# Ledger of designs, part 3: VHH binders against F-box protein At2g26160

Target 1, 331 residues: F-box protein At2g26160, of Arabidopsis thaliana (Mouse-ear cress) (q1pez8)
Amino acid sequence: MEKPEWSELPGDLINLTANRFSSISDVLRVRSICKPWRSAAATPKSFQCNLPSSNKMIETVLSPTTFFRVTGPSSCSYKGWLIRTKQVSESSKINLLSPFFRQLLTPSQQTLDLLKFEVSEIRQSYEIHIFDKYLIQGVIGKEGPSHILSRVVFLDNLIFAVGQDDKIWCCKSGEESSRIWTKIKNQVEDFLDIILHKGQVYALDLTGAIWWISLSPLSLLQFTPSIPMDYDGYDSCNKRLVEYCGDLCIIHQLRLKKAYIRRSQRTVGFKVYKMDEYVAKWVEVRSLGDKALIVARDSCFTVVASEYHGCLNNSIYFVDNVRKSVIRMKL

## First folded at step 4 (VHH)

Design a8 (from d16 with W108F; framework vhh_7d4b_2)
Fold by ESMFold2-Fast, scan of step 4:
Structure a8 (fold): chain B 331 residues (1-331), chain A 123 residues (1-123)
Amino acid sequence: as target 1 above (331 residues)
Amino acid sequence: QVQLVESGGGVVQPGRSLRLSCAASGFTFSDYAMGWYRQAPGKQRELVASISYSGGSTNYADSVKGRFTISRDNSKNTMYLQMNSLKPEDTAVYYCATVDSYYLEGSFEYDYWGQGTQVTVSS
């Protein structure tokens, strides 16, 4: 007379293929939790911030999300699933989100029961929500951090983000009145990504140069030269920052040039380069070995492939903008 | 479990008023900008009113400006639409939804929707 298990995984998840790795969050059987997932004192909840526009402030909200590795209650495999979560209200509940796609809420959005699963934290990220007066008028503004190519990064009392204008924006995490987004002054370059690495904030520009954000005074200082790479026949305008084996690396996403429609250009492959800090040179990463790169919307990070169901060695998992699906490519 | 539940719809005569309510649960309501959409038979869904996280900023479609008022109470996880001077052309199913996802993604696939409440303005 054993009571049924409340959060049992479906049988079809046992032999999950690599092409379904990113959909794990949508297929878990879960239920509400009663205990807190995280301490609010140790990890900030949501923040209201303001973006100056003309003589009015545009409201924005930073909503924290966390990537976890989840293992089932069975001892048959130590392999787990990659999930992304968001705290629900001020309760102990957490919303289950897709790790690769921006997903706000669905009628079927589930909560995870932590008592039935073992979980380990991988990374934190933030979603930025913006209330734009142009939303109803059919005119989309390009002001502030309304479209982030990289995740929001926190350093001490400062918050940094890449805005839709491809510039670095900053605000203070302190009192509500100080949470006003300000563009870092004298930016000539367009930026694609930012990352916190070894206690420093680095930014990646469109040309492949890395910049260091100095805090005293607040300014951008070029750290590496641009990457003059000849991608004959390829478009390499999409680049991300990632930490791989302790090194700061750039991921170059390669697309075919001269498609009839730009949005029909498909990803053909990737190249990964690590920054050699001492010689100021780029070194190609020829293999990821036993690891895989997760190129998610709000974050980019490395995982050990053998620790995840359906994850393959020496692989990059990303969202294809043409197919609107997660794709795996071997490096 | 995430839910948006609309209420307050009904059948009214032209020139009358209705107040719609949207009760939110299963997510941090104050983290989301919210809106009211409507869909009349044979027409596409349209956003008629939206409200910021704090309720300090609102926006309206031209068709409802001066007649509809959107508001929210974050302490009750509830949003309202006060509809005055109702016209037959306001007849539609009214949906409560998040609106930020549309702006950031350019797609309604990321919006969370309620089941809707029917408003009929009959002569």
Scores: ipSAE 0.213, ipTM 0.610, lowest interface PAE 3.7, mean pLDDT 71

Design a9 (from d16 with W108Y; framework vhh_7d4b_2)
Fold by ESMFold2-Fast, scan of step 4:
Structure a9 (fold): chain B 331 residues (1-331), chain A 123 residues (1-123)
Amino acid sequence: as target 1 above (331 residues)
Amino acid sequence: QVQLVESGGGVVQPGRSLRLSCAASGFTFSDYAMGWYRQAPGKQRELVASISYSGGSTNYADSVKGRFTISRDNSKNTMYLQMNSLKPEDTAVYYCATVDSYYLEGSYEYDYWGQGTQVTVSS
């Protein structure tokens, strides 16, 4: 066996944040995960639940994944790599995932050697696993909330998510028999995103208004006015919530309206807004300064650009559906 | 790291039974839906039977309904396929696999696969 030695050799192991930059190669050994990983991060366990659909229950599992910053052994370099990981059965082993493409695993199911590296937890997210015989048969375009939960957030004994029906759904974290997703009652609005911010759950509607989820009774209360959106020629349906410098902000992804170009839509830019609590008005964020925003499928968060290899200041990194790749745009 | 190991295949006469086993390691078995695929020479792999993470829901190909039963034991990280009333057309290599369903801008599926076990039904 000659090929097995390759897994222990230095090589280009992590290029996750550098996908659109000049190739970076690194001396990183691939071995079983060691003690520093387990002491650096408290990862939640998988959550098994059921989603109602068409007079049947769809079994669903939320599998935790964690975003880490990994830095090299040199104390003179603070730059690191953004990685996303999934733990293997309470063991010290982890699988490496792309931070941007949730169904893509690192080739060869590799494990990371943490003996010569420091890791810091950035954010936790969830992969959604659904057992549905129609999806398993490759059928696309399934209706309703039966096949997708996105932007999952945990608060106390409750779990909230946006369904594909654009409504907010809730599940209790009690015994498995009680883990059935139910829609929050009396929703008129269509929702795009949900976030946990300063111990509270907020949801973003189609118009850019932020809603607060009250727990007693369980209800949605309007927290902010709609954003002052007056951009002729742009689709208003692509918005995300993000925490930026301690503030709750909206990222608006600008795509051309179909009426102007009938063949394809593509991202042409971004606008970022924060709520000014003193004047109770939306304020446009004109620059991210030394920060960058990571807009991933399962999570949206802020990083300090100088702490990451290949990451640029005042930038937004996202997945472009037209190009099927990670794209960077300057704010 | 992820490993699926099939066992229980063999050569049997028509009308007989076989039980296949799949032992899983290197991932959280109880979080995944699992399935049995088969592939006859010169043909595409087809899903024979699948089972949800809890074992509470199952699905079968029309050709095996009433004859095959899929089950799992999450405490042993093992999945089974009980094959009764075997027919010559059931002859194939049987593969153990995870089954995942994603709806992300189309049909996106990925699976972990075992190496396969041969089942031959002959007179």
Scores: ipSAE 0.369, ipTM 0.703, lowest interface PAE 2.6, mean pLDDT 72

Design b1 (from d16 with S30D; framework vhh_7d4b_2)
Fold by ESMFold2-Fast, scan of step 4:
Structure b1 (fold): chain B 331 residues (1-331), chain A 123 residues (1-123)
Amino acid sequence: as target 1 above (331 residues)
Amino acid sequence: QVQLVESGGGVVQPGRSLRLSCAASGFTFDDYAMGWYRQAPGKQRELVASISYSGGSTNYADSVKGRFTISRDNSKNTMYLQMNSLKPEDTAVYYCATVDSYYLEGSWEYDYWGQGTQVTVSS
């Protein structure tokens, strides 16, 4: 495995300043014209949602992050770099982030010239930050959205997140007083991931079953059967949802589980499955072809490998907990 | 460039007050909970005060509760620590830092830290 160099920006790319995103034309250059889950002309801002506790309200903040592909228009190659950006809530300033890490790409302050570089929006996401009353004691509560996972989707005026208790939580995106996290009732399953696919919100449970979120009333309905798997000596509990070639797929991250050695939890491989609608069976995806999967903390998505510097076909890029770096594995 | 710059430290007699300031730049200050850590020679760093994103919620270590007050001004990207009734035991280097309420292996590598400001309480 090798750390992908395409995740690093060249020295002539710089931190974007307020004037670059303050005009409507600059906002439109960055955003896809076809994204229905947000206001077309709006610049996304951080906002506060509160979690009720027995004594007081716990502050949570949802901070928008966007994955972009950056290319130089004067280059013979149309290959670009994958970057992630974060915007301040009451400011037009943009911080450049690593796609996989929270670190800023701002050791040198520079401005991305949108007239010299093309920026294409790939994926919109939100990071969850929680201020818990037990923070100073080194303990945090188990209620509310998971700030560790930051798995969040927006649908209309509703926000859904995977919780610290592995249940699905919901909040209204309207006026501040109505932004209160509540748990969807009557959940018996534990959930790992959530995704917006073809205008519907789907959740993935620990057994590999996909659930659909019904809005009237708010409830989870089982959409697919569980995936029966026999992995001798492997931990497959880390699963993600991803959209691949228009299909909703499940990624299984395989690792050896030997608690006495930390190295034994190293990722050893991946398996990807889709539901075959003709046979009504789970079908293993044995090759990603000319594509690669990006498995980031707050987002999982497909890219065309040839469009990125250093990105290889039939590959999965993820953060390895043992190496604490971005690693590539071939599917 | 990410910078956290502390100021306001010094040498004071017991019972006196100091106000520390932390000026932040190069990141989305409004999206981070912030805190003050301190470290005395040969001791581990400890979190003494923290403040939420909006400034609406604060937490304090028992050793400083009632004496120290943390605050922030998001319009100026600045955080403060008002230190009253100082004791010799408060002598330490004080660090401004971001605080994330999550526990991941390597979580410390995501925090932004200042260089520290010395506070000495002696007579």
Scores: ipSAE 0.305, ipTM 0.659, lowest interface PAE 3.4, mean pLDDT 73

Design b10 (from d16 with Y32F; framework vhh_7d4b_2)
Fold by ESMFold2-Fast, scan of step 4:
Structure b10 (fold): chain B 331 residues (1-331), chain A 123 residues (1-123)
Amino acid sequence: as target 1 above (331 residues)
Amino acid sequence: QVQLVESGGGVVQPGRSLRLSCAASGFTFSDFAMGWYRQAPGKQRELVASISYSGGSTNYADSVKGRFTISRDNSKNTMYLQMNSLKPEDTAVYYCATVDSYYLEGSWEYDYWGQGTQVTVSS
């Protein structure tokens, strides 16, 4: 009651300043005056399904993860921390994950109770777990299994995702026996991303064109022309969709074409384009103002920089390589 | 609190059988592929059997194939390992654990482990 509540954990939370981390124990110290967030106890259910690959079915689970903004009590600070969580069973207990990396920030036997903190839900996302018996034998097949790599989007009774084959896949959210992924028919283009925007699902292809997913019949319809992005000396093959100030935007990640020695080309900058919904054309976004973009593996979203510790205005936070570090670039 | 609790270990003569059980709590058991690892003294842990989220797919190390059977009951949050025709070389501490998927993007590092149960096969 009158005693402060404290959590002691070895580990660090990510300050959204590049290469700066804070102790989990410092962030998780809560005074008794802090009200619990009751709604944080509600969690989306995991979705079990099957993904066809060659002559077999790959058992797949879409496992919900949630990005929260968590604030410390009584500092009079408006600022909080960005966390990503995975729920433990159907309870308010969570495992704390890195927002950017596939790693636990809490020890595997330690769980946190979100109801003891003031949290705000920022984004819902899904991690994809697969079981392929050949992988656990250490045998790598020529084709490998097909995987859902991009953000998972739920719309009505349908689920959409971008496969490793760069095609849009669809699954019905009905009975478990019907949860088999199928490709949307007649796809010629290669896709990089999908997003739910104003009740519609949009897909982004390799050329920067946006496609609309029509539900009756289920089909892809080209919504915008390709962006004529002739960046002399740069590769812009890495593109993401994001919602910025209510508008649908494309993020172009620029890499040097001349990096022949290393397989992983280094990111040197970004360009952001906003879709004009009336004329279906892009306008360059030259500044993010007081906001920052979070480019995570399973989600891409906008935050108000002043609301987060260590987060800078007009910035893009991303990971250039897996298990490396969080990188910040000014737009 | 996340817990995996193994039971069913013991001391047996070669050729006999044991059935190991793993009771899971504090996480959504049906979201995880599960496995049985073993570790003999002075050796690294090895995965001997694994089972998919639904229980519809299983895999075994060559050393135990045809002798061990893994199964799960998601309604009881429990996994089993039926061990038949036990050999002295099966002597180890057996651990119930989640199985990582690291094929495309590296390790997820969701490592839930039990405390282990001793299996000793001796003549």
Scores: ipSAE 0.331, ipTM 0.685, lowest interface PAE 2.8, mean pLDDT 74

Design b11 (from d16 with T28S; framework vhh_7d4b_2)
Fold by ESMFold2-Fast, scan of step 4:
Structure b11 (fold): chain B 331 residues (1-331), chain A 123 residues (1-123)
Amino acid sequence: as target 1 above (331 residues)
Amino acid sequence: QVQLVESGGGVVQPGRSLRLSCAASGFSFSDYAMGWYRQAPGKQRELVASISYSGGSTNYADSVKGRFTISRDNSKNTMYLQMNSLKPEDTAVYYCATVDSYYLEGSWEYDYWGQGTQVTVSS
């Protein structure tokens, strides 16, 4: 089993920082004399909604999760740990989650009080919970229920998500009884990702084009051209949006085409592109400098590597489809 | 700590009723669909009833449909299973657990589970 260098970051490894610690919760308890979390007020609330499917409504809950950078007492080093957390009701207590996977970081189901630690909010994301009528019938099947939502973004009174049908869905955040997801009309392309950037929601299609979501009327408008680059010998259908140094960038995850089983395709590298508006062309980002990209299942974001234990400069941390483990690759 | 605590099990005669309760703490109960599983000696654990986050939708295994009723009270972080017309084949340890259809491949190990309560229907 190959351990990535990020293995000292909380999120997948429970006991690797020091020989004397048995878990991440033990590490955090040793460092419990810290400034309280800046604000425990106005924590994000779970959003209950309904997703229409044929003649029935599928109940869905968007449960907020937050990525924090956690440091020890005020006299501690500048480096911290990346944790993903879920609030316990309206308290300052949290459940620890894997940053890259959907499951809990530890099988112990322990809760922690964030007010005892120095924490900085890095990123907001959502767990998506769906009630499926066919659970009692045994095997749900490999495809599962249609219209599972991912990559949730909030803007004003609206919530956007990518559906399993690769279309953008929208829901109003108003009265609970009126929270029904609807597909944005007249979508021509298939979408892979959405991001909130500078007060606007952008969507990424399968060809690498970025689209802007107009709110009045609600519609998708093409913002950039498709990326005209082909990767001979590689499957580049897996693309993500990320904000890097204030710019919208596209991450291309490269897999070998010769694999017979899609889930057995190994990631062999990444390419990152930003739009150069001066020359109206896609420009490859060849180095992330002092930063690293976190490519998680429900979120993609940039961190300053030197601020985290076990995090390296110019690196991309992601889930490997074949090994089911978090892997680091240098850009 | 995350806890699911079952209560209400016991020994009853066939045709009688029992009401099981599951008290939840340490997680956002109202965000999770919940279910009752049971496991009889020598058998695999099976899901017998499930309930949506709001309590507005429920599902039952064919073997208990019409006899068992699942319900929840989100204000009390509690789930219930009303078991009517009990049969000897209902004898099992009953577990309350979170249920999430979004995990399709062996993810039950990451669900929150209670320790179980024994239900014995004497024949």
Scores: ipSAE 0.301, ipTM 0.665, lowest interface PAE 3.5, mean pLDDT 73

Design b12 (from d16 with Y53W; framework vhh_7d4b_2)
Fold by ESMFold2-Fast, scan of step 4:
Structure b12 (fold): chain B 331 residues (1-331), chain A 123 residues (1-123)
Amino acid sequence: as target 1 above (331 residues)
Amino acid sequence: QVQLVESGGGVVQPGRSLRLSCAASGFTFSDYAMGWYRQAPGKQRELVASISWSGGSTNYADSVKGRFTISRDNSKNTMYLQMNSLKPEDTAVYYCATVDSYYLEGSWEYDYWGQGTQVTVSS
């Protein structure tokens, strides 16, 4: 029985992540003018680059993916569906991806033409593909390459990413021969996340401190003090950066503290803190109001709940590894 | 529409060579890592050779290393498998496919696959 896995998911949002694909196909048959999609013809293509290893370069590609809101019939409300897309070719044809999981929602041979729909761009993100010697042998997890990249941010002619070594890496977007990743020098801290906020790149370390990436010279400068790792009775080791109402915020994912026997305990709640730049203090966000947070694998962002089918106010949507499904929790 | 079309299979004697080709259309071929899979009767499908986007990096299963050579021509949207010193145990249907190069996340649910080409090595 899969019914208990779906009990915590809003019905409309799970249509984009579960075995309810038929309802989406009916929405996608609606023809409409797509001004945002036509404008998006200028969006970046895949970015081919190289990661240095001890004896050779590891080929890497950053594949652009875009989060869109797709609107259906709107006689009484302007509600839409959250989709993530990847271009198959240089045409307007796309594959539908799960917003939360690394999976296609449509067969790979079936592409959709976004010029036939009303769409609004929400976020641009990148999937990171690495060609490595362990692919044939099926080696997954802690065995394999130590320098897999995640959490990609573009700023002008520079690209930043968090590596599996928990360090910040940088690459220039110039000519193909110069697209080689390099670790930022003299990093003592371990990093969890990066974000582009108000034209600047910020990095989040394991202690909850935010760092600013200075471009001249290229270096990391501590921007906020650290935050205690533990709450009474809870562990907050998993943290993400998000922009909420123009403010830089940290999302703390809470689990029950480690018990020798119960190491696989699930997420029990969240806390959100915003930085008060005026007094340099952390302030708890106790309610998201009319908004919801989307905590996806490669991106965190805010949505207005009323603009999406089945999306509830004051909610956080995320992937729970214990349930292997999209879960909603009220803040 | 996305298509992968294999050719070059056939029946050969042990010790001989075959060259398989895979023609790709309907997607940006140069953005994908590619591979050759094979499936013998009563056995699971296995990846025998893979090649990176540029063709600068290749991987081979231990059973074919030193005998098979994978290559690609991005200007022609085509991938090749040169099979030398063929053995009866190489008898299988050979499939052209995109290779899941996203190491920590597992395989895509709906990767691109060809229909396969039969290779028979018979004495």
Scores: ipSAE 0.339, ipTM 0.681, lowest interface PAE 2.8, mean pLDDT 73

Design b14 (from d16 with S57R; framework vhh_7d4b_2)
Fold by ESMFold2-Fast, scan of step 4:
Structure b14 (fold): chain B 331 residues (1-331), chain A 123 residues (1-123)
Amino acid sequence: as target 1 above (331 residues)
Amino acid sequence: QVQLVESGGGVVQPGRSLRLSCAASGFTFSDYAMGWYRQAPGKQRELVASISYSGGRTNYADSVKGRFTISRDNSKNTMYLQMNSLKPEDTAVYYCATVDSYYLEGSWEYDYWGQGTQVTVSS
């Protein structure tokens, strides 16, 4: 019998359990897990690649991160904690990261040995790191290099991402010298998100239409019609794709239309839609029931609320762009 | 746990050379761009050199360009700064740090720093 070392949970993880525990010490008391960690057949590895700019290649690394559910002994509790992790060079050791947005390393950042905990993989994700000449001049920000990637999806030997130019980019996972990103040809639409769903890659455009990425030849094919929406008084320009109850759904983030200062526009609610196969139309999901949606920076996914400490039914957890803090809203 | 440890500082005469080392542990070193900062008495901390994940791309502040060379050995989780033709103006505490060149929804920040190593160029 191996005794697990007691350790502090990161503040962002504790935020998901705040309603259940009065202090961090209460959370630590529940840690008595000593069962083996199970990994995927292949450990995800960092992917080094290059983004072309007008006169230069931008060196880029896709750094794998994994969302895990960490549980106590199987007979003790069915509830767990949501963690996001990045592996250290040793396969069983991980760094704990913010689950909702990118953060840099800190002196207090925890390194956790997963062999001492019972964990289940929820979702694979990737952080995107770039290296640019503007770093020294301090001019880097949201308006940085024009071809920064987001929303990375791996399918077989291909990698897809949404660029800062709102286009879908593709890269082959072959030899290091061939790892150069290229745009998919003939894109007229602007894209917001991509997702892997039932072995296929789907992309979401600004109008709410879903597109399928065909691999032979490589092209974008419109899968659903646009969603004509007038939410009179609301702006729904922020949209994400999520898999909910086996269906591909769209999450609409609502802000007030008449806010005059952009940074003062706060999220006031959400709408969720799924395609109804029987009636061939978009149908509003009015309740998430016993589930919650995690709208993270690098990934969007569904969880069963009762399986997580501090997670509420019919809720959406997301990052507030104004305050860079995790917010919960009831659907 | 995440740790950066600098070494190689000292006192040298103008025109001489020093080599600084930074040993990293507790994270996947090869996934992070790295840099050397310095802070002279009464001045703001400044980034003097940075290096990409592979070591194939480097950037330098104008004040050190042509004199300093940054490099890394990912197999040893170590970063180096070779400082040649040192000047009294190079006197500072030198810090190694992880560097992220872009924060997707905001400004970049250098979050993790070593303890620093003193470099004094005596004139």
Scores: ipSAE 0.289, ipTM 0.665, lowest interface PAE 3.7, mean pLDDT 73

Design b15 (from d16 with S57K; framework vhh_7d4b_2)
Fold by ESMFold2-Fast, scan of step 4:
Structure b15 (fold): chain B 331 residues (1-331), chain A 123 residues (1-123)
Amino acid sequence: as target 1 above (331 residues)
Amino acid sequence: QVQLVESGGGVVQPGRSLRLSCAASGFTFSDYAMGWYRQAPGKQRELVASISYSGGKTNYADSVKGRFTISRDNSKNTMYLQMNSLKPEDTAVYYCATVDSYYLEGSWEYDYWGQGTQVTVSS
């Protein structure tokens, strides 16, 4: 029996991703001195909590995943590969995940021993796992429960996430019995994204305004005005937060405007804006220069293109929902 | 490499009991909801029991409620299925797999990591 069409990913970019994992696996045989990543920081642990839903509690776990830059067997090599990993509890070996796609556990999943490589941590993110009765009924053609909460941010003893209801939710990391998600009160706004930036948590609403989350008392305060952007012939309903050159920026994903089919509209371009805090106005970032933006499902971040194999300057790498593939666009 | 190894199957008479085990390796077992699937000859694979990451919540298919009990020991990276009052209709290959993954069209066969363990209920 042939694999389903969507499991066969045509295109050089997907083959490039597979080839990178293969190349890294080949280097596994070469003994390299590795500065242990575990000696630099505590190993991230999964976080167990409960999500209230319709007069019941749903068990939830947040599993840490880390984006690393991995260099070849020589410490003098400046180019590396971008990998996303999930730690295997019983060893120093790490399961490799796609940086862009949500991954299923599979029997043929490739592993790396991080103790054998020079690695640099780029970003930490979390996979959200939820147990629900829905799983027994085997509803096909739907994404898993992780879409109920997305874009998780940890700050001290607090955890924040964007819910499927487009509201900000909060959970305290205290005793296990107190780890219950609660919606932040008095939200009239609908939110798209959340980010930790310079020790503060910021949220992005549907109009392009950025909000600051005050921790004492817990509240949302409008930090920037909305973006009064109108792109002739384009829809910019998809927006993400990213840190670029020390500034908090908004990425606008542009799609062809069609009257009939909203979700099937393909991405045709991007615009990036930063808030000039001193003059309180939005300024377009017209070029990323020597950098690239990685727009992943649960994380968005900047990389220096020249430090990565196959990464191009002034580029945005993302997943297009219509094509179901990793795509690069020049800014 | 992610690996799940099922064991404990066998041939038993109707009304008897069996206990199946699933030994997990290559991933953080305690972070995943797990389930037992079965496939009888000429039938589609079905999920018969599932258990949350902590073991605090369980669900069962109607065909096995009151007869089967799913449990897990996260310290041993092992999941169990206690099968009581077995019927000829329970004859199948039993597989363990994660149930805490997103479902794509036609993706269910990719979630079955073990070779399975045969359970035969016959006189």
Scores: ipSAE 0.059, ipTM 0.551, lowest interface PAE 6.5, mean pLDDT 71

